# Ledger of designs, part 12: VH-VL binders against q9gzu0

Target 1, 229 residues: q9gzu0
Amino acid sequence: MGDPNSRKKQALNRLRAQLRKKKESLADQFDFKMYIAFVFKEKKKKSALFEVSEVIPVMTNNYEENILKGVRDSSYSLESSLELLQKDVVQLHAPRYQSMRRDVIGCTQEMDFILWPRNDIEKIVCLLFSRWKESDEPFRPVQAKFEFHHGDYEKQFLHVLSRKDKTGIVVNNPNQSVFLFIDRQHLQTPKNKATIFKLCSICLYLPQEQLTHWAVGTIEDHLRPYMPE
Below, E stands for the ipSAE of ESMFold2; O stands for the ipSAE of OpenDDE; V2 stands for 0.75 times the mean of E and O plus 0.25 times the DockQ between their complexes.

## First folded at step 1 (VH-VL)

Design u8 (framework fv_lutikizumab; at its last look DockQ between E and O 0.09; V2 from the best seeds 0.00; counts 0 for: pae E 14.8 > 2, placed apart)
Fold by ESMFold2-Fast, scan of step 1:
Structure u8 (fold): chain C 229 residues (1-229), chain A 121 residues (1-121), chain B 107 residues (1-107)
Amino acid sequence: as target 1 above (229 residues)
Amino acid sequence: EVQLVESGGGVVQPGRSLRLSCSASGFTFSDYGMSWVRQAPGKGLEWVAYISRSGSTIYYPDSVKGRFTISRDNSKNTLFLQMDSLRPEDTGVYFCARTYWDHRGYYFDYWGQGTPVTVSS
Amino acid sequence: DIQMTQSPSSLSASVGDRVTITCRASQSISSYLTWYQQTPGKAPKLLIYAASSLQSGVPSRFSGSGSGTDYTFTISSLQPEDIATYYCQQSYSTPYTFGQGTKLQIT
């Protein structure tokens, strides 16, 4: 061979040059929209309790700009991108479930949010768009496997997902819209709640009038309310 | 306008190698994936290899894995198929085909005329 | 591998006849199905993609339909130049597989 360390460094530099152009292209092409699942519960105080829960998709420019800025601005490191592309399974932190209470005379309003860590969203979108560009399959779902870190978030996340597993990331390309959907492989398994966060698939697909063509293997039923036509 | 021209076919003995070429013109070669499809005498079509536009994604069926290698040179608008350890079962006409993926699926929209390969002892 | 089966393997028809060829996949391919025409001694030509979309420049007498595992190709009024072998192909997953072909002859 010669010097293995020297050859490895040369190969890495070639890959860095290729990824630099791809990453700059990604930052230039995409405008990201994030859906935040919003669970609203209304309770009457000092009356018979009744509870109404709805999941409302919320898009906010403030969260979009802050959460996805790193990807859009190409601030993600080339080394991190290379490591991410080469992984078979990528580690994510479980989304944080946050409940907020507001008391008003005669009623109590409880609002639930599902908050996704910024770095994890950046990993998801960077990986999937890089794979989409590299695969030359722009209109096919591109998948990656993710494993969630278990912990305090597990019960809260399962509570939200068991009722309303309707969360996603919408990615807008100036020339065409694409949608990132989160497919939890184990959510369709009634027996294995303990392993729900072990693996999930996240798919990127261009939304078309022929949604059925990309729906195979996706969580179409769970994210349908977030899908534009 | 789109034209694909294969070359490199011939008659070889089992166990030998052949290198096929496909010269592309009339379109931006680097914007399209490319495939090789073969057809044995009097039989149907069989997909042999796929390569993405950048060369980063390559697929083969099990029948040729480890023996055939697809590659491309975008600066020369040329597609290649290196065929090693040839068997009589590899005999046929080899077509190169332009491969397009869009929201309506994957398909071969333009084909070359084919180059014959005969593996016989 | 996904197996593609065409029916019939061959057929004879008269000019002006309506001709139907079927293609069955061993599993659902979600309309990722393409039809090609091959005239003897020539390269195949794309006719239909995505089960029902007609390729630009292809005569309107050719059409496709179907979903799931079962697909149909139709020539509404057979012409002499339609003498050829017709192939279906699935593009749902690798390896990309073709049907065995249907040889069409005119009486």
Scores: ipSAE 0.000, ipTM 0.434, lowest interface PAE 11.1, mean pLDDT 63
Fold by ESMFold2, look of step 2:
Structure u8 (fold): chain C 229 residues (1-229), chain A 121 residues (1-121), chain B 107 residues (1-107)
Amino acid sequence: as target 1 above (229 residues)
Amino acid sequence: EVQLVESGGGVVQPGRSLRLSCSASGFTFSDYGMSWVRQAPGKGLEWVAYISRSGSTIYYPDSVKGRFTISRDNSKNTLFLQMDSLRPEDTGVYFCARTYWDHRGYYFDYWGQGTPVTVSS
Amino acid sequence: DIQMTQSPSSLSASVGDRVTITCRASQSISSYLTWYQQTPGKAPKLLIYAASSLQSGVPSRFSGSGSGTDYTFTISSLQPEDIATYYCQQSYSTPYTFGQGTKLQIT
């Protein structure tokens, strides 16, 4: 005859193990499409619009590492970081894209876009669409905003410039929904030496519950503000 | 090749119910969304219901919302339309249609021959 | 709801004539437009999807064009078997609405 408290503790531990064993991600139940618009400050100039060739959804532990790096680097506050760490988050990685311009030969490429010292970009807008996996239904816009304004990422680049040798840089927008993976490069010429910051990858951070919240309209409807002509 | 066969139509009094069926063959039924489209005698076409291949997404126009229920049984290759609180304006031929979507459109690529429904006092 | 207006509602033409039917949407539908043919007493048949793409097995005398709100369906040389009612339909957003139809008759 066993101790009743010991039997209760053993039963609880078995339940916990069973729940962990059967864990399945909600994100695994969706297909995704993503587009990236680089919106120019000059309003008559067309946005540079790209289709992400493959959206890679990840439920990973590196989310906490990125937040802790941001706190240590003074990129964002501890309070907002703790709130974000408590969320069940999907990371949506966009390492490769292709231009949607008709006059550019369609070729999937690694993301390689100079963000600084250029000064002609107003903001980066990511448009995310989803549907239930293996559905014949149209993709619908996820009800979330993914914008990263020039002023917000430039401030972070200038801070990085003013300190010692950091090469791998992650910056985020104020509401921590868009993360830019930045490579710091040095251009060496006979006349001078210059630093540039190149965008290598974009990651969207989305609370998992948002995957079932869609706005109305089609992909074309939501791309229209960023489409040329 | 592809065949859609509707059944369950008939004559019924207003306020009563009918259940339509559509049997599918010649294709993998569970890979496609399905729709019902009706046509009043001597009149045009009206979309009345859509169901996705898994059944997870369903759409109706306001004219039938709350009265009609679309469903499917993928194990039996069968589409259903439960029509409750029928009105005389629901009279017409009811077609089931296979629904296909690509980047250029969302369209009904195969249609059945239809089943007549008459709602009269 | 997106309203689809076809013109003309009825049309008579001779064999060999070029026939044009127009369809206007109440808002831009981004080429999510489909044309169907319905011969008397039969189910509708898909002719053209995505405004201009011809369905397999459809004769090349049928064509479609247009963008935004204005779309056109053309039969380049009318044949006796083309007697039908023609419908446009938008699939841009629910409810998926049809035009009122264009009845084509041969003189």
Scores: ipSAE 0.005, ipTM 0.424, lowest interface PAE 14.8, mean pLDDT 78
Fold by OpenDDE, look of step 2:
Structure u8 (fold): chain C 229 residues (1-229), chain A 121 residues (1-121), chain B 107 residues (1-107)
Amino acid sequence: as target 1 above (229 residues)
Amino acid sequence: EVQLVESGGGVVQPGRSLRLSCSASGFTFSDYGMSWVRQAPGKGLEWVAYISRSGSTIYYPDSVKGRFTISRDNSKNTLFLQMDSLRPEDTGVYFCARTYWDHRGYYFDYWGQGTPVTVSS
Amino acid sequence: DIQMTQSPSSLSASVGDRVTITCRASQSISSYLTWYQQTPGKAPKLLIYAASSLQSGVPSRFSGSGSGTDYTFTISSLQPEDIATYYCQQSYSTPYTFGQGTKLQIT
């Protein structure tokens, strides 16, 4: 007879298995909130914080295609992708997001979402919160780290910069938890032609087993470090 | 734009019943808890009922408990308040209010214009 | 039940004045306090929640502060459109209760 925690885990695994048979994700049983913070290198500069309009969970059967796309785009190696392919992972897509702090006049932040060329961003941080559907409980922070450092995605940008005829690219952080969908654009300036990489959307990869792993604290507690004054 | 429109108010005698309705629009009704708040003539505000988004959680103050019933139809974006055994002290304007609940508690972020209820012999 | 006591019950001030309203709870409510504005003949409007959080669309001249049992609502520069009755409300425990209100007039 397992301890209560073990029993809960087993119950969850059974649920996951059932959902898999139905081609559903455990994520479909949750409501999600997601925030995106662009953290700047300058410590005096407050982060640009955005709220995702809608978090879209994608079924596990679509996971392979996304991973393979990344491999095809040379964002990461096939070898490194194998681990992801073997995991029961849910994709959480963030196609649209809006500036936070609308409740404070003058605190609305705008961003062009150009990630390159620029040197002022330190990292992108995604904060994920969830609760069971039909629950009246507050959202709880999912205990997972979603960070993408500037150096890591820049390296990938530079790698694909030399490649011709690719407008859309996907880059991922080293731990393959954050995927950035990027649009490559050629801009004509009065002086020169410039290539820019613009962020289009974000996708978080989370093992389904972690969907019920919540950290302590409230949304406010976790957003506070990224909130403008 | 969030809109809440109350209806069903009127003049009734003590001991009678009245059913109020609140029609919601401009937001996903099923995602939010709802409350009724009343205001006696020339007086302050009094919370009278709360219902969670699913209807699974309901609260009343002692002043109306056993007499009032809050309910909702999410398919029709409508909130209800069944008021039975009405008393003169129940006289006032009744507001429906969208109720947000989080770690910071319950607060009413949007209100209707209210519907008047008068209980008199 | 938690009792909410507002002070003053009424006040008059001039345009541009700083106005302060206080709300005291009969016990600690841990910042579960909301401020509402109600103009005559209209429904209440949410101004401040969680003691100090400004609701979206509300002018920055409105602010809230406090902790424990004592809370303060402030209008930094009173405007003509601010003529209303203001209410505090605790959401720490049921039944949720309101202060008796503060009627604000402009001289």
Scores: ipSAE 0.000, ipTM 0.538, lowest interface PAE 12.7, mean pLDDT 84
ESMFold2 (binder alone), look of step 2: mean pLDDT 92; pTM 0.929

Design u9 (framework fv_lutikizumab)
Fold by ESMFold2-Fast, scan of step 1:
Structure u9 (fold): chain C 229 residues (1-229), chain A 121 residues (1-121), chain B 107 residues (1-107)
Amino acid sequence: as target 1 above (229 residues)
Amino acid sequence: EVQLVESGGGVVQPGRSLRLSCSASGFTFSSYAMSWVRQAPGKGLEWVAYISSSGSTKYYPDSVKGRFTISRDNSKNTLFLQMDSLRPEDTGVYFCARSPYRWEYGGFDYWGQGTPVTVSS
Amino acid sequence: DIQMTQSPSSLSASVGDRVTITCRASQSISKYLTWYQQTPGKAPKLLIYAASSLQSGVPSRFSGSGSGTDYTFTISSLQPEDIATYYCQQSYSTPLTFGQGTKLQIT
């Protein structure tokens, strides 16, 4: 029976346990931090509240806890919240520099995120990449597959391909960050039920001939229908 | 309950056009990729067209590419197949089908009853 | 295009028998394989997805297995209502392709 805060703590503890079981870190492959942001609509005002939670899969080595950090009860506009996320992304404090990472970006990752039931959630913002390589092209397609579990009632998948995808928005900014915005309307969360969304795959769109055998297999398992021939 | 109901089939002469519709209910239509699959009399299943949940991505086999156009209206929970330059070999029962929640790349967990299309001269 | 070949094209079995149908892909499809049941005059029904996952509401006598290019579908104890044509389908790449079907008859 418990209160909502007790159930929220249980959900966060389960998420932390799941993240600790990962043998490989998304941060190691993509050089990023993962942020989950919740946008709440104020009933009396048209302004939105922005609650940001940082998810750390692996930070420096095997000694750091996989934790979910957040900023609570912040009264910010969406623009102010994006500025906050950009600031955190730019100011990554890794004590070591990158070396010897593969020149192939592609992986299938499975991560469960538990969205606590709140009737005022308007949007979910996921930061998939803290940095991405700039190109002469104005934007890069981002491929992500999310599975949504609305309690025991329904499962849904969201496929996000680019900024023009109706269910998601990819924002390219001067700091080489990618933000994914997911509208609450596409979650269809029942009132007072926890929603689990699962990140099933994540990668940037890559030319096939430049992929290693490992990356080709991983990417093709989720993205082949979306790749041009 | 999940329901898919096709309409718009009929008898047409070669070179003519038909537009099929599929009305969806009982699920969040905008969250699922959809396909059209046909079956010629006494033959097996053949995939005809795919459309992503948002409508931004479409795929066709070479046999219909350039002649058929798949589209959807998520506000009306309706899927469409515009068939131009019809040929006798396009004859068959046309099913609309929903891609499985885990495998949205053309595995189909729910199907409509089918609508017959006959192209004959 | 990935070609899907089913074997056998038809078979006859008795109630209570174990029935096995095979499906071979012309290249590896990484378990992106689905099995369907179609009774005459009706739409196909999804039985197995991802090579081995049973669709909700489908009886446990149906199962699937396999990897790479070779997959099998099994009915552990055949029932009269299982008379149908069974199809495999790959979803690894476009164009999506089906096997030619296996017609199951009961004695």
Scores: ipSAE 0.000, ipTM 0.410, lowest interface PAE 17.7, mean pLDDT 61

Design v1 (framework fv_vulinacimab; at its last look DockQ between E and O 0.51; V2 from the best seeds 0.00; counts 0 for: pae O 4.8 > 2, off the site)
Fold by OpenDDE, look of step 2:
Structure v1 (fold): chain C 229 residues (1-229), chain A 118 residues (1-118), chain B 112 residues (1-112)
Amino acid sequence: as target 1 above (229 residues)
Amino acid sequence: QVQLVQSGGGLVQPGGSLRLSCAASGFTFSSYAMSWVRQAPGKGLEWVSGISGSGGSTHYADSVKGRFTISRDNSKNTVNLQMNSLRAEDTAVYYCARGRYYYGMDVWGQGTLVTVSS
Amino acid sequence: DVVMTQSPLSLPVTLGQPASISCRSSQSLLHSSGYNYLDWYVQKPGQSPQLLIYLGSNRASGVPDRISGSGSGTDFTLRISRVEAEDVGVYYCMQALQTPYTFGQGTKLEIK
């Protein structure tokens, strides 16, 4: 008889297999919370922290077109995209996010976050928390690193900038765990026309087997480094 | 420890002026909006005024607009309420509160009594 | 201004029994983000107000599980599953969707 951990893993694998037959994701069995921190290069400047309104889990193959859009936009290779599509991963979509700023009063409008042009951001960090559905347990941090460094997505932006015909852009970090959906906008300034890239949504890619890989600590513990307190 | 300590207030005649102050400690003051809320004797709560963390935005209830001025000094971790042209109906206990955007007012001062009477 | 209406205004409750307070807004407090901009506060005798619930259903730090907020749009409810002596006070709902923030009239919870 295998160790308890092995038995749990086997049970999970069986569940996954059953869900796959139903074209469902294991992620559908979880509740998720997600936070987005924009970490600035200036150490004295606190991160801009956002909370995702809703995390939507979907199977990778159900979002194929969006993944391939990145290929069409030359954001990543076809080979890489195919590899991604073949992986047993879940996509965790964050279609909406809101600021956790505490210094704002009277303004409840959703904010668009401009990613470019700017050079003050060091990286984007996504924090993912989950729990089993119908559980009274607190959310637990998913033990996965979701970071996208400024240099990595800027290179992709510059590449896309040279291409005139695309409004929707998808960029991804090197390990293909974080996908940013970007809207390109042209602004008329008094001096000239400027192009900006706004973040529309984020999608995290997580292997399904990692859905139960939790770190220690509370949401607050993990958000603390990015909070003003 | 996160706390708000209020000062000022007292008795004033109608048409007079008072200045309330709230001193913050235990948190990054400039990162938080601040509000003033008042409570007339035996009555409910009324939001009076608010100011953004940077101080760039201020808001007032119609009942005090043009008479009250909210301000803050982030170097001193203080928020103030200048009350001019005071009326009898302004008599209340005034509270300063730390505003958490989306997350409510989670820290309150001890309150300061303002009495406007002839 | 958004008008907040609470009911009842007086709530005598027997210890150990559940309590429920209703709050209605004159306009929807549901934001496009999916959150309701409604807070619940309690003022216990001789004390400053304190936050109980924010964004309609989220408990503030230190708030016991027996206290919960629910609702959406224009109708909201604060529930206490088992009233304790420490729950005595005046409860207020507040909309934070727009300035000026506005409170309900308050509900005085007392022990029978």
Scores: ipSAE 0.031, ipTM 0.543, lowest interface PAE 4.8, mean pLDDT 84
Fold by ESMFold2, look of step 2:
Structure v1 (fold): chain C 229 residues (1-229), chain A 118 residues (1-118), chain B 112 residues (1-112)
Amino acid sequence: as target 1 above (229 residues)
Amino acid sequence: QVQLVQSGGGLVQPGGSLRLSCAASGFTFSSYAMSWVRQAPGKGLEWVSGISGSGGSTHYADSVKGRFTISRDNSKNTVNLQMNSLRAEDTAVYYCARGRYYYGMDVWGQGTLVTVSS
Amino acid sequence: DVVMTQSPLSLPVTLGQPASISCRSSQSLLHSSGYNYLDWYVQKPGQSPQLLIYLGSNRASGVPDRISGSGSGTDFTLRISRVEAEDVGVYYCMQALQTPYTFGQGTKLEIK
């Protein structure tokens, strides 16, 4: 039964030391390739397939600030805060991507994909590949599921509609591996004023340790189901 | 196995017309854009014209715009270049090529010589 | 039209030595997607042109890894780390950002 303030201060110091240990990122040791497929409900309709031009890995250090504040304010226990630190998450941002079409000569625009209101998309699939930097080996598929089904994001969009004060939103799939950054816009049509939700960018979240857990196959093998004829 | 075979070249007087043809095999023709590229004797390459996979979008170099027409027949797997009002400076070997936008022009025909001379 | 300028126009090279060809465009070829729309082609004696590099740095199928492309914006370089006899030919860069697509003047690579 020690002094409560002294125990809290020493626990905070131990937490700070562990946060310093965790600031290194394994993701900096990898190259990435990422592809995005919009899979349509109509089985004869080819997926809309896109390649991400640059995958930007980020380690979230916002956790350390939030954890320290929570311990300081007695919102988190030290034990549960230490557990959160051992769940290193890499954010893989895909801010820009381009169509992988082969049938176009003329200029094209950046992807501007309306996700709602529409009912023809079944799911969004992200295909992630990695390799060690400076390796001469081919990229290998990361063994993780990156799918965001239409029903899951539509439910969230309908909730956002009831809160008319938001123009930009972030939604995630149930297992929190795919995050969609959405722009909410209001359009005038000849008959109606309409609200639409457009995809701006995608971010993948995965445990840092999964960067070395690879499935079998090549990029080509994994793209083939989504490749246009 | 992927192949582009060209035909239709020859000698023509100034002001005349020719139609070049390029037959594709070994791939899904309608899924690829097609281009024509020419090379005057002793000179470099010049992109002349391009057409989308559906045929709905066509493009031309300024030097041939209004005189040349690119077209395709996806049922016959052919792309064609109709050349009208030919001039001496149109004398070149003409190549058809598959692709553009993302993958570059990755398959080329054998070339056909067009000579415009009196 | 985008003007493409190559240097050198003639490149004599000793077998086994590296070779480097520069290509400059009159406008940036960096698209908002993050890719540079710049291809490299070679035309070997008596042959049709062949694609070597697309989108600035991607090797086409069957192109050996001793041939590479680099650069961004307006300045691009094709490098051959060890020249082989089969590399003889005329090398062209081409921009594919805007129609009409335009080629450089060509660089003739010869074994000396």
Scores: ipSAE 0.247, ipTM 0.653, lowest interface PAE 3.6, mean pLDDT 82
Fold by ESMFold2-Fast, scan of step 1:
Structure v1 (fold): chain C 229 residues (1-229), chain A 118 residues (1-118), chain B 112 residues (1-112)
Amino acid sequence: as target 1 above (229 residues)
Amino acid sequence: QVQLVQSGGGLVQPGGSLRLSCAASGFTFSSYAMSWVRQAPGKGLEWVSGISGSGGSTHYADSVKGRFTISRDNSKNTVNLQMNSLRAEDTAVYYCARGRYYYGMDVWGQGTLVTVSS
Amino acid sequence: DVVMTQSPLSLPVTLGQPASISCRSSQSLLHSSGYNYLDWYVQKPGQSPQLLIYLGSNRASGVPDRISGSGSGTDFTLRISRVEAEDVGVYYCMQALQTPYTFGQGTKLEIK
């Protein structure tokens, strides 16, 4: 295993090389629609459980208001969720870069992740989903969870494309979990086609305004290699 | 209006080659997979080939693997089927269709006749 | 390859009466996503095929309410609640779970 920066550089170099093998039309087909989901830790249970808010489109003219509206529109846990977001405490964890290979139609590239372990501290998870415009399927978000283990690539694979139960993926670990939203219609067998979504996960606890600006900027930097020039 | 207009087709001897073309209009062509489906005289439908919106993924029925090549030109809104080493059993009306596994094949061309005979 | 079997092959029906067509697959078309990857198409005389139903039960644009799809796993049914003259044609089911996509043999619906 190389360091995170070395792995990210290698993945980005390979993606750029593959894009250059195709004509400009391939880059023109890239369409990254980013969504931010707010995940709230359940305070009243000893076992950590996260509730997911609406997936919010980020790449629109009014993304900042849409993010705040999504928080306001979140239902039953709204009181505790708004209290968490209204605190002036900033808890930012060092990002850990991870990559994953999934051989799926329309996306055979490694995906880079930013992941912060979540150890018994109230956190807000910002999850980004993008899709390749060249996919055969429309984007429709569906809630799913999966688990990451430090230094274990086998446990860090995205399992959303091989669901074992009716509610999603088999592995759920709130301490090191990433939340992914995928339309169930995109869960085809790997031999034919599967989701073409790319995922970035950013975990932090910030005041609303800092969350919006930091998340968008960081996400755009990480997705820039996949965007048209 | 969404439309697929086919061209090409005709009479060819066994072992010969033919290229079918399908021109799309009225929708964002690069966002849709495309398929070719054929129908032999008096027979049912047979899916022949499919190509993803980007052209990055192609699939073929076993009966045509190694002989037929599907391709697309998104700048011209066309999908093509290059048919080599044609056999008598390839005689059929060939349809192009806008295909997505989520939506099915919801738009079809008018069809083009391919006759392979000596 | 997934084998698709339709019955009946010929379906004579009286105008205004119901009709149903069965389709069976050699393996389950129910994916872990909860969807059945089964489509229905009709080919009317002298015309290109047209989509009726996708993903088991969803009507395509312009398809009237009298036509419906149902079933799960390996057994599927296309129903027409009251047959009209315009329904004459050959009906095909198709699996889209795996390439190559495969069609059933077809069912010819005729008016008596």
Scores: ipSAE 0.000, ipTM 0.414, lowest interface PAE 16.9, mean pLDDT 59
ESMFold2 (binder alone), look of step 2: mean pLDDT 94; pTM 0.959

